# Designs tried in a protein design chat: VHH binders against N-glycosylase/DNA lyase OGG1 (OGG1). Part 16

Target 1, 365 residues: N-glycosylase/DNA lyase OGG1 (OGG1), of Arabidopsis thaliana (Mouse-ear cress) (q9fny7)
Amino acid sequence: MKRPRPTSQPSISSTVKPPLSPPVTPILKQKLHRTGTPKWFPLKLTHTELTLPLTFPTGQTFRWKKTGAIQYSGTIGPHLVSLRQRPGDDAVSYCVHCSTSPKSAELALLDFLNAEISLAELWSDFSKKDPRFGELARHLRGARVLRQDPLECLIQFLCSSNNNIARITKMVDFVSSLGLHLGDIDGFEFHQFPSLDRLSRVSEEEFRKAGFGYRAKYITGTVNALQAKPGGGNEWLLSLRKVELQEAVAALCTLPGVGPKVAACIALFSLDQHSAIPVDTHVWQIATNYLLPDLAGAKLTPKLHGRVAEAFVSKYGEYAGWAQTLLFIAELPAQKTLLQSFSQPINKLDESAEVNETSCDTLKP
Below, E stands for the ipSAE of ESMFold2; O stands for the ipSAE of OpenDDE; V2 stands for 0.75 times the mean of E and O plus 0.25 times the DockQ between their complexes.

## First folded at step 4 (VHH; framework vhh_7ubx_2)

Design w3 (from w2 with S103F; at its last look DockQ between E and O 0.22; V2 from the best seeds 0.00; counts 0 for: pae E 8.0 > 2, unsure alone 62.2 < 65, placed apart)
Fold by OpenDDE, look of step 4:
Structure w3 (fold): chain B 365 residues (1-365), chain A 122 residues (1-122)
Amino acid sequence: as target 1 above (365 residues)
Amino acid sequence: QVQLVESGGGLVQPGGSLRLSCAASGFTFSSYEMTWVRQAPGKGPEWIATITSGGDTMRDDSTKGRFTISRDNAKNTLYLQMTSLKPEDTALYYCAKEGYSDFSDYEGFDYRGPGTQVTVSS
């Protein structure tokens, strides 16, 4: 009696269909209004509070373009704006090219410019603390520290590592081009800075092919690290506005490619860390010449970076990063040439118009 | 000691071509990004192009399509092929190894060679 072989019931592998990704809530396409002919409005900042050439092309940002003689254009979130200073005008003017609303653009611009912080008050204080600062401040007015979006600032300074300005600008332009196009001004394309989600879709290989080199892995690694943050990467970065400087710097330094100098830049220019001191070679020279002469001839180390930062804070106080920014700007080649022109005594132009009184020899008749 | 030695410069007519070479020594050439820069009299240094250790390139738009950066890691040599040369290309050309970027010095180069002179004239 052959025992019937038990029919192995086919295990119905219930292919649990992966849960349908929740319908991507249609990001309400905020209707960006492109304004036709740009209308210019006065910004309530005097020349003492804002000078465009001393603010935008100073290494704080690489996304703002010179679109006129004294005109700079850039994006703040979804807003495309231009700032200009005309000769003889005491005030900066702005226009909105693209925005969700003109009022939102104005508020975003004022926030971006740290407009609530008075340079006049700060510089008065700094000048009392440092006569050298006071002397420089007579010639360099309106050097303002920007309040950038932290993600934008972070990616820009990752691009800036061991790099030149032209190449940095190209890298930042590439990253910017991944975002929503907002408009064109004077032959430049302007984009909203891409989201973390958009950045996460770019492979390391794509960044390498774009010429980022070793920085490609830092960008992708940082984007991944930010996406992994509980509560979101943007929220995490914004939370660093509310912590102490040391904590903010320590947190930033956990990100791939972020060292103390890069962290200090991000902290100063985006995280309301007004005492942050980004120590590069120039700031090191300033420090060793004027603050820490005992370190003259030493090589900058991470430990000495901290000492330099402390020395600046000790001298200038809570807003030492703003003082450092002016001192740094004063060392830029363009400004050095200008400053040297003021130090030359208006001496000897007058003397050489010795009128050779050619003696009209009176031909006697 | 890191050494960079540029060669291949000279006098050329407008529309002509030159190939610059940079011999590198004293470091692991294949591991570093290399850059060409130039400086004309009375002007600041101008970035031309960079090539990564992997061979990826980034170039300034002013010379795009005319200048090509390349490298031979086996020979520790960086090249700049220049075509359709113009009088405005007259400058001292430098090979540079990128180091710590300083915003104040538009040139974050750790090391550069003595340069090779390129003169474009009719």
Scores: ipSAE 0.443, ipTM 0.777, lowest interface PAE 1.2, mean pLDDT 87
Fold by ESMFold2, look of step 4:
Formats: C-alpha cells, structure tokens, sequence
Structure w3 (fold): chain B 365 residues (1-365), chain A 122 residues (1-122)
C-alpha cells in the first residue's frame, strides 16, 4: 500500500483566524459531572443560522446522532450535549448531559458551531455573486460548517476513503468506543473521542478485524507519524490553522491515506480554512453544471482538481467552502426530499411533534 | 484484469430468500476484504456488509439479522445469503473489492461488478 501522490494545490485567498474559544481539554485533566435533571437553554441562533438536519446528517461529521424527531446529540470533547429545534420556536435550544461544567460546555458548543460567523451575511454575499444561489439558499438556510477538533476530523475522514456513509459511521463508532463513555441517549452510546495516545495502542490487525480494511494501515501510520511530531501531533495539527490553505493541504498530504479531497475536508471542517473545496465526482458534477460548463462530459483528473477548487474560490470568495457545502447538501437524497417538502403546498396542520422539554435523555422520535 | 460478476438475483415474494454470488478473478481473492453494496432506483449506494480476508464480518444494522455475508476462498466466490426479504430490499446488488478510490494510492480502476437485480414483490 502507498500514500497518495502529492497533487497540485488549489489556489486560495483564505485568512487563518484565531480560535473563537479555548480548545476543549482531554477528560483526564478535568472532573466530569452528569446532569440528573437536564435543563434546556436557548442558544442565540435562529433557524436561518442553524438548521439541525442541514448541518449534522450531511457528511461533515459522523459522530452526531438523531435522538428525536427534532433533536440531535453528540459530543464535543468531554461534553455530551443535545440540540433541539421546536416547531414554532425560532431559537435553537441545547441541554448538557455530561460536562466539566455547564459554562465550558456552552463555550465549546458555540466554538464547535462557528457561532461568530454570520450565515445570513455569507448567504447574502453568495447570492450577490451568483443569483442562482439565492433561489437554492431560500430553503437551505442554516446549513452550517462545523469547527471540529483536528484529530477527530482527521480520523473520521481517513475512514471515509472509498466508502459510504453507513460504513463510515460504523467505523467511526468503533473508534469512538475507544474513548471514555459519556452516556447513552435514545439507544446510542456516546464517547469522548479517544486521545492520540489511546489510538496508538490499537494495532493494524485490530482495526482490520473491526472491518477497516486497507484503511487500518493508514490510520496506524498516521497515528505513528503524528506521535513522532516534535512538540506533539495534536499541536502540529492545530498549527495548521495559522498557515495558508495551500501549505496546510501540503502538510496534511504527507500523512498516510490523506489525498487532496481528504485534506480539503480536514482543512474546511477543522482548520478554519474556509476556502477549502473537497473535490470528488459529485463536486465535479456540480462544478461542470454551475462553474465550468466548457468541461461538461470531461473526466475528472488530478490536473482538473485544482481548476475545480479555483473556480469555486473565484466565484464565491473567501468562504467558498461554505458555498460548496450548501450545494453539496442540496444534492443529497435526504435533503432533496426536504427541499421538495418546502416546495409542496401544505395541506395539514399537524406537521410538528411535541418534544419532552424536561430531559434530553428521554427524547425519542 | 480484475473482474467481479454477480449472480443469483431475481423476483422473489416477501418473506422469501435468495443467495447472491460474486465470482472473482484477476487478483488473489483470499488476500482482500470484500463488500456488498446495494442501490435502489433514485437512491444513493447503501453499504450492506463487509468480510475481511480472515472471515470476520461487519454488517449494517438494518439488515443484520436477515443478511449474512460469507466467502469461499477456494472458489474465489463471495456470497450474500438473504432471508425474510421485504419490498424495501428491492435494489441492484453489487460486490466490491477493497482498494477502490478516485484519490488514493491505488489506481483509478473500478473494482465492482455490474450487479444483480433483486426485486421483492408479490
């Protein structure tokens, strides 16, 4: 097996931004508390800034679960949280099931959601640059790009190579089980993502027996390469938030199993590289339909990867990765059904479901 | 060259059973992980099950109690035993060899077969 060949880097204009909140610390340094009677608090984000089904079940993370008709749950470092959007309520609500403290959980949640970035402003800007975007975005507001921990994001996307969402999710669940169990919600187990050190104790053979196939060698090799970094592999990954996109992608591509698409995913979803474009055959089809019609019918090649990324950046600017994410979400089968629902005349008055407002651990569809 | 040929599909009544086969050639079958995937009309691909070279299996939960993946390394053949079939199992079923990717170290060859149609209807 061999690491992917280096490819031409996409052209970029991104600016590295500082973290919005302190990094989430490992569980071993802090005491965990579980909430006996969870309370729901408003998160100051409206439906146009965050729509849960347009954000979580869309392939940027595989660690969040639908735990009710209008509820999603997941972990951020040591914090186990749920998010809920009740019919008739404009604001998103959250509750904390497990954390080092309620305040640190709220701060980690806002950082994870990129809450300081106004989606309304981005969508307005994209619509000015591409009027066709405006019609699509009318129903897809709240499709937010998350700010994930870089190690967690990297390992998830190593699982994604030549793979489908259901299998990726199963593999990521196995990796998650290596970390500290934080609680169960709606029949799902939730774990803090394992540390780099914990990952290093899993052999290639163990990953292969868990169904990872050739990706086992990439994960083990990448963990080894990160542990060999002077100053630490987590610190090395975090340092890539401070460099230009092209440098970050080149650095990531030195890791086993990381090619241009996987590197762009990590850059976009964890490294504040808002202009990164994860190019695959679906994004190629979008690009030839929207941006590069002269290439319609041509086969995607490594040389054309850079042209696709450049076309998105030229069209949408510094946040082109957020625009591409929306266009990608619009092509997913489940979200196409959601879009058709918004376009269909509404003939029934009981489209909403009541959700338990006193506990996150009892909410079910 | 790598070839995968699926067979055993057809029309079956709800509650019925089918055994799908995937004949492999052009590579050392016993050394590779093998996968079953299905695709219903107008839907994206759905992973069903994977079997390692050593015979360990991983299955999607929605079909876990009804579908069993297996392999016969002496015959270079992958199997999917399907029982208690439901109308929602109607799809094109195909097998895939480990190592397929557009952006990996592997060459950009298609390591899947053309598929076999399974239709569950009364």
Amino acid sequence: as target 1 above (365 residues)
Amino acid sequence: QVQLVESGGGLVQPGGSLRLSCAASGFTFSSYEMTWVRQAPGKGPEWIATITSGGDTMRDDSTKGRFTISRDNAKNTLYLQMTSLKPEDTALYYCAKEGYSDFSDYEGFDYRGPGTQVTVSS
Scores: ipSAE 0.012, ipTM 0.428, lowest interface PAE 8.0, mean pLDDT 80
ESMFold2 (binder alone), look of step 4: mean pLDDT 76; pTM 0.747

Design w4 (from s34 with D33E; at its last look DockQ between E and O 0.71; V2 from the best seeds 0.00; counts 0 for: pae E 4.7 > 2, unsure alone 62.7 < 65)
Fold by OpenDDE, look of step 4:
Structure w4 (fold): chain B 365 residues (1-365), chain A 122 residues (1-122)
Amino acid sequence: as target 1 above (365 residues)
Amino acid sequence: QVQLVESGGGLVQPGGSLRLSCAASGFTFSSYEMTWVRQAPGKGPEWIATIGTAGDTMRDDSTKGRFTISRDNAKNTLYLQMTSLKPEDTALYYCAKEGYSDSSDYEPFDYRGPGTQVTVSS
């Protein structure tokens, strides 16, 4: 009597349905209030603390546009703002064109401007340490270092590598156009800078088609690297505000397309690294002329980049990056022409008014 | 040694056309981004256009629709086709080579040619 083999009950593999992704909480469409007629408010920053032409068109940012004679407009997060300086006004004025709230826009603007840092105090200190700085500071006042969003700053400086200002601007405008439109001022379109998620949806091929060339891979590679950061890419970048300069620079240099100079720019202009020294060709010339004359005729190398940075920090201290920024601005063609005009002794204008005394030959009747 | 030699410049009437050429040697031309720039007397250098290794292009809007950058990698030659030329286009035109990406933090161009003169005059 053959014992019947027990029928192995098929183990019902309970396909545990993956937990339904929590409903994407509808991002409350924060109603962006478009303010009708721009109301201008004074900033508590004097001309000594902020000069717009010495701050915005100086290579710190490529997203702010000149929208008037001494007016610059740009976006800070979700806020579209303009800054203006009028001849005879002691203070910079601002207006909010688009924002979640006027108060939030003001706070964001003050943060963006590093408004808590006194240029008067810094420049007094720098002038004591360097008489040349003191001389320049008499003519160049209000050159402020911006505190940008780290992602915005990073992408801008990836675009800036081995590039010209016109092309950089065009690249940055393309990237900006991927974000939410906030408004139009003086024929310029302004957008909130795109999120890391939005940037991740743009392929390398799309950037190449947009004319980014080899930089396309650096942008996509960096975006991917940031998305892979534990805790998020934006959070990772913000965390670099709290570490030492060398650690911040080292961390940034792990990103595709970020070298020491680019890292130093990002550190100085977005990560509260006030001693960061971006060494380009101009800064190299300044260094070899005034700080490290022994390096005259040498070629800039990564090792020498470090030496230059150390020399600046040794001379100017914790805020050496701010001093470097003014010195860099002084070397810009537009400023050189201005500075040269101040150095010309007033005396040569008077001599050439030789009054040709046309002798009225009295025709004798 | 890297060499860039521009040609095709000259005197042309307003509304005329010119084709500039830049002969490249001493490097792997196809591996580098190339750029046209111009400089008018008393002005700074002005970017015109750049062409990538994949043939991707970016151009300044001031010359958009009139100027076209192209390259022939087999001939190691960069071109700038200019149409509807204006007196304000009068300048010395330069071909520029992009530096190596690894050293790229310092200078936008590592080499440029001597330039070719373009004069637009009635």
Scores: ipSAE 0.695, ipTM 0.881, lowest interface PAE 0.8, mean pLDDT 88
Fold by ESMFold2, look of step 4:
Structure w4 (fold): chain B 365 residues (1-365), chain A 122 residues (1-122)
Amino acid sequence: as target 1 above (365 residues)
Amino acid sequence: QVQLVESGGGLVQPGGSLRLSCAASGFTFSSYEMTWVRQAPGKGPEWIATIGTAGDTMRDDSTKGRFTISRDNAKNTLYLQMTSLKPEDTALYYCAKEGYSDSSDYEPFDYRGPGTQVTVSS
């Protein structure tokens, strides 16, 4: 026996059935605005403040993709944006493909880029403290530290333990696919990062089947620990922006799978802890070569992690994490090859090296 | 003592197939994730695939469909089946043991083998 129709039975006793009531639950996409034809606007950051290949494919985020020869794309919350850096243009340009509003997307982008922090001022200060930094900085301008959402950053770096960038990227792509699809660019799918609630519904078995290995347990354990936080896990993570670095790191290390390096990454890239130093074997080698030569050849231990961090802060100050990020980027294979070509003499028997110095002066007039 | 020994490399024509093996000893093989990596001349290391303890896999997109990672826990052996080989697949191929869940986050792999050379040319 079916429920009677809301109108008179004789007038609707035919085969007509009422529409489903209510409509299917609203889809978040109804609040999003999509661009028909992409429009590009200048971002108020010049090449010396932001260089895309020195910022995005460098291991601080795994959610941004190269979507053209001079273009990178990614999401910031509900906003899908592209950045483009054309030769000859004064500033980096941006395009909003999907957002809650164009103004909120621009503000989120500038916040994500830490745009109020001047690299020119930091690089000048670092160069005074270390002339070797100055030599690198002339060739590696615009290596910017991002300000990521703390949950997004945390999950990305849980994937990073004992891992390589290619595999980390694949794992982060899987996690991203759990969130709301925002669009496709250059054959890549882009998603809003999943909520803590959405992540809580993925089992350890599902992560293992996706190829996460032992990190599956850490992700599910960390999600559970965050859900147990008073006021919610996102607010707990955000609160760490307002405590001192040592307290933030200690709090993060209570989470499954978070050791000193992962904690420092989260602190530096999402918690405004500009003096945090993510110490791995690569950064250890940099530190023993340039800051702690008496420890050269020693193995990195948990006790020495703090010594490395102290050495960077003593050398570069409260933005030491930004200095360390440039030094790390300088050692990546692509940048190392580039830097070697700039540092090599021209190998002419004439004054080619002096011509380079004089050509800078000669080209002024 | 942990040991990983790769075999099955060699010279092969384009379009050919090879099956690489990695014999493991000195640890409980079935308890660890295992990974194949390659390194071509003048290139950095390139991750190929990882297989979990339950046989679940993740592969790099650049070789998807041509390379298949597998394991035989009874024989303590990791495999990489390669098909439709191309000259750009020429590299040293080595296997690696992933760390314990409580391993240090200072190193990406606990141990790797010396590798087996694969050369794809006419």
Scores: ipSAE 0.211, ipTM 0.637, lowest interface PAE 4.7, mean pLDDT 81
ESMFold2 (binder alone), look of step 4: mean pLDDT 75; pTM 0.729

## First folded at step 6 (VHH; framework vhh_7ubx_2)

Design x1 (from w4 with F109W; at its last look DockQ between E and O 0.33; V2 from the best seeds 0.00; counts 0 for: pae E 3.1 > 2, unsure alone 61.6 < 65)
Fold by OpenDDE, look of step 6:
Structure x1 (fold): chain B 365 residues (1-365), chain A 122 residues (1-122)
Amino acid sequence: as target 1 above (365 residues)
Amino acid sequence: QVQLVESGGGLVQPGGSLRLSCAASGFTFSSYEMTWVRQAPGKGPEWIATIGTAGDTMRDDSTKGRFTISRDNAKNTLYLQMTSLKPEDTALYYCAKEGYSDSSDYEPWDYRGPGTQVTVSS
């Protein structure tokens, strides 16, 4: 009598429905307010703390435009602002053209300018450490290091690699144009910098068609790499503000097209890494002339990049990147010309116009 | 050795046209971005246009619509077609080869030719 084998009941594989991704909370369309007539407000930065021509056209950013004689306009997140410095004014003034709120724009501007960092204190310290710096600092007042958005800064410096300023600006303008339009000033269009999501929708071919050349693959590759970061690419970049410089640079160098110099720029200008030293050809020359004369005639290598950076930090301390920025600016031909224009004493027109008393020889009758 | 030799410059009347050529040798021409720059007397170098390895182009706005950069990789030659020339276009025109630089503040080339003179005058 063969015992009947029990019929194994089919295990109902409960298809656990994947948890419904939490509804993407609609990004509240922040109502942007456009101001009609620009109102100017004083910025609590003196001329010694901020000089616009020594800050904006110095290779830190390519998104700010000269929109007046001593006026620069640009965007900080959703905020379109202008800065102005009038001759004889001790303070920089700002106006808000477009913003979520005027107060938010002011705070974003102060943050962007690193306004909590005193140049007067830094310059005093650097001048004590380096008499040469002290001499330059007499002529170069108000050269400030910016605190940029890390994504904006990263993309700008990817564009800047082996490139000229005019071409860099055009590339950065193209990228900027992908973002939300905020307003027009003096014939320039200003946009909020595009999101990672918006950037990811642009193909390498589209960047190549826009004239990016080999940089197209670095932009798309970097955007993809950032989107793949756990917790988000923006958050990952911002997290690099909280780590040591070496770790931040190492992390950045994992991105396509980011080498030590580009990484140092991003670190210095966006990640609160004040000791970061971007070593380019100018900085290399400064280093070999004044800091490391034993390296004169050598070729810059990644190892020597580190040695140069260490030498700057050894000399100037925690804010060595700020010192380096001033020294770099002093070597720029465009800045030399500008500084000469400010340092040229108004040659008093020698009022020695000799009044040639043309003797009216009285023709005798 | 890298060599760049510009040609096609000369005297032209306002509104005229010129085609500049740059013969490249001593490197793999097709593998580098190439640039035209000009320098007028008493002025610094001015960027005109760059052409990438894929034929992508970028140009300065001052010459936009009048100047066209192109390349023939089979001939190792860079071209600049200039139209509607103006007196302000008078300069020495250089062909420049892409070079390695981490600096945005320097010229993005490691070599340029001796230049060809373009003079626009009535």
Scores: ipSAE 0.551, ipTM 0.833, lowest interface PAE 0.9, mean pLDDT 88
Fold by ESMFold2, look of step 6:
Structure x1 (fold): chain B 365 residues (1-365), chain A 122 residues (1-122)
Amino acid sequence: as target 1 above (365 residues)
Amino acid sequence: QVQLVESGGGLVQPGGSLRLSCAASGFTFSSYEMTWVRQAPGKGPEWIATIGTAGDTMRDDSTKGRFTISRDNAKNTLYLQMTSLKPEDTALYYCAKEGYSDSSDYEPWDYRGPGTQVTVSS
């Protein structure tokens, strides 16, 4: 990689519209410290509490990158961090490439990982309530639910509607590039997520030209709605951590492009709403196979979203969103292939359902 | 009654070129984003490229710019121009109509064609 310091405009095309006003991000750069050869420290989380490939490339965030065979990197606010787990080592290690201070980076990382919540205790509780969960979880330990910045989480999941992970990732990379560049690792560029003010200076047309399609209007509309909030849009989002789940979801659904699934994602992954259930067609299939068999064969509708969420909460309790997240991860192609290679009969019902057509109970009361 | 029918696949040698077509009917073609996806045997679907209603495109990095998506709204037809084909490009290629929703309830690529097989082999 070469690091140019340009004054020159790009030579490819002069038709790109210039930004209307300068960003405020240069003021933030004055507080950042970069390390030339960062040091690695143990994170006091074992593999049973944190397993990187079961946490980061799983659809709860699109801003973390695999930057080595055993390494993932991403940003948390102004901090650029890498995590790794060497074969044979029990604990995950971290290093800080860029931060406002080493102590604030460590605290932000632990907060981001929800490190105060014990997976061992949650998995034990879920397994008592559902022995089938216990069988599945034996191979998927360390699948954590992250605690993301609410604005960052919201914008990422606005990109997710009717979309695949590869395209979502490219969209999120574009949005990230609007923020302050923090460093490059393994050929990936890392940026602090842009502020509301920075996002407000990107037009719908600019997002459409970047390939966002109809999602461009959702992003610009939501940014406008947040900027209009009395007391500030970031403060408004943070305040939703302190209200009941249904109130938080209702508030989020007033934003352009936010329906029940996107609202539940934001609630679960950024607002401490541990019982939130992001319902999509895959979660619907899990629910009708295991929790609501009387609804098998029915089409998921927005009205049934609440019924699915209630079923998960009834089964798993206050942390039902963490249980559902593991069940969702188990259905991802990489993990599904891995689970089948252990000769573990975790997915017998799924295989039976695709073969046993008479097991459908389509009749409703 | 959304209908998508792919054509133009076949056997081609490494380094060759191929142009896939997708004939669309049953919806207002010009109003929707359109996507090419491929699926090799035993693998999950892989996104190739999407073209918007204004002609703007987004492409997967793995093809290194060798594939170009385009559309002809007058003919209700989506295209994928493939060049410098490699054995790793062997797959079933299908086109899909993207959804439009204020929520996340729509499953990606619910409306797709049966696909056209591309085989790159010497």
Scores: ipSAE 0.371, ipTM 0.739, lowest interface PAE 3.1, mean pLDDT 82
ESMFold2 (binder alone), look of step 6: mean pLDDT 74; pTM 0.732

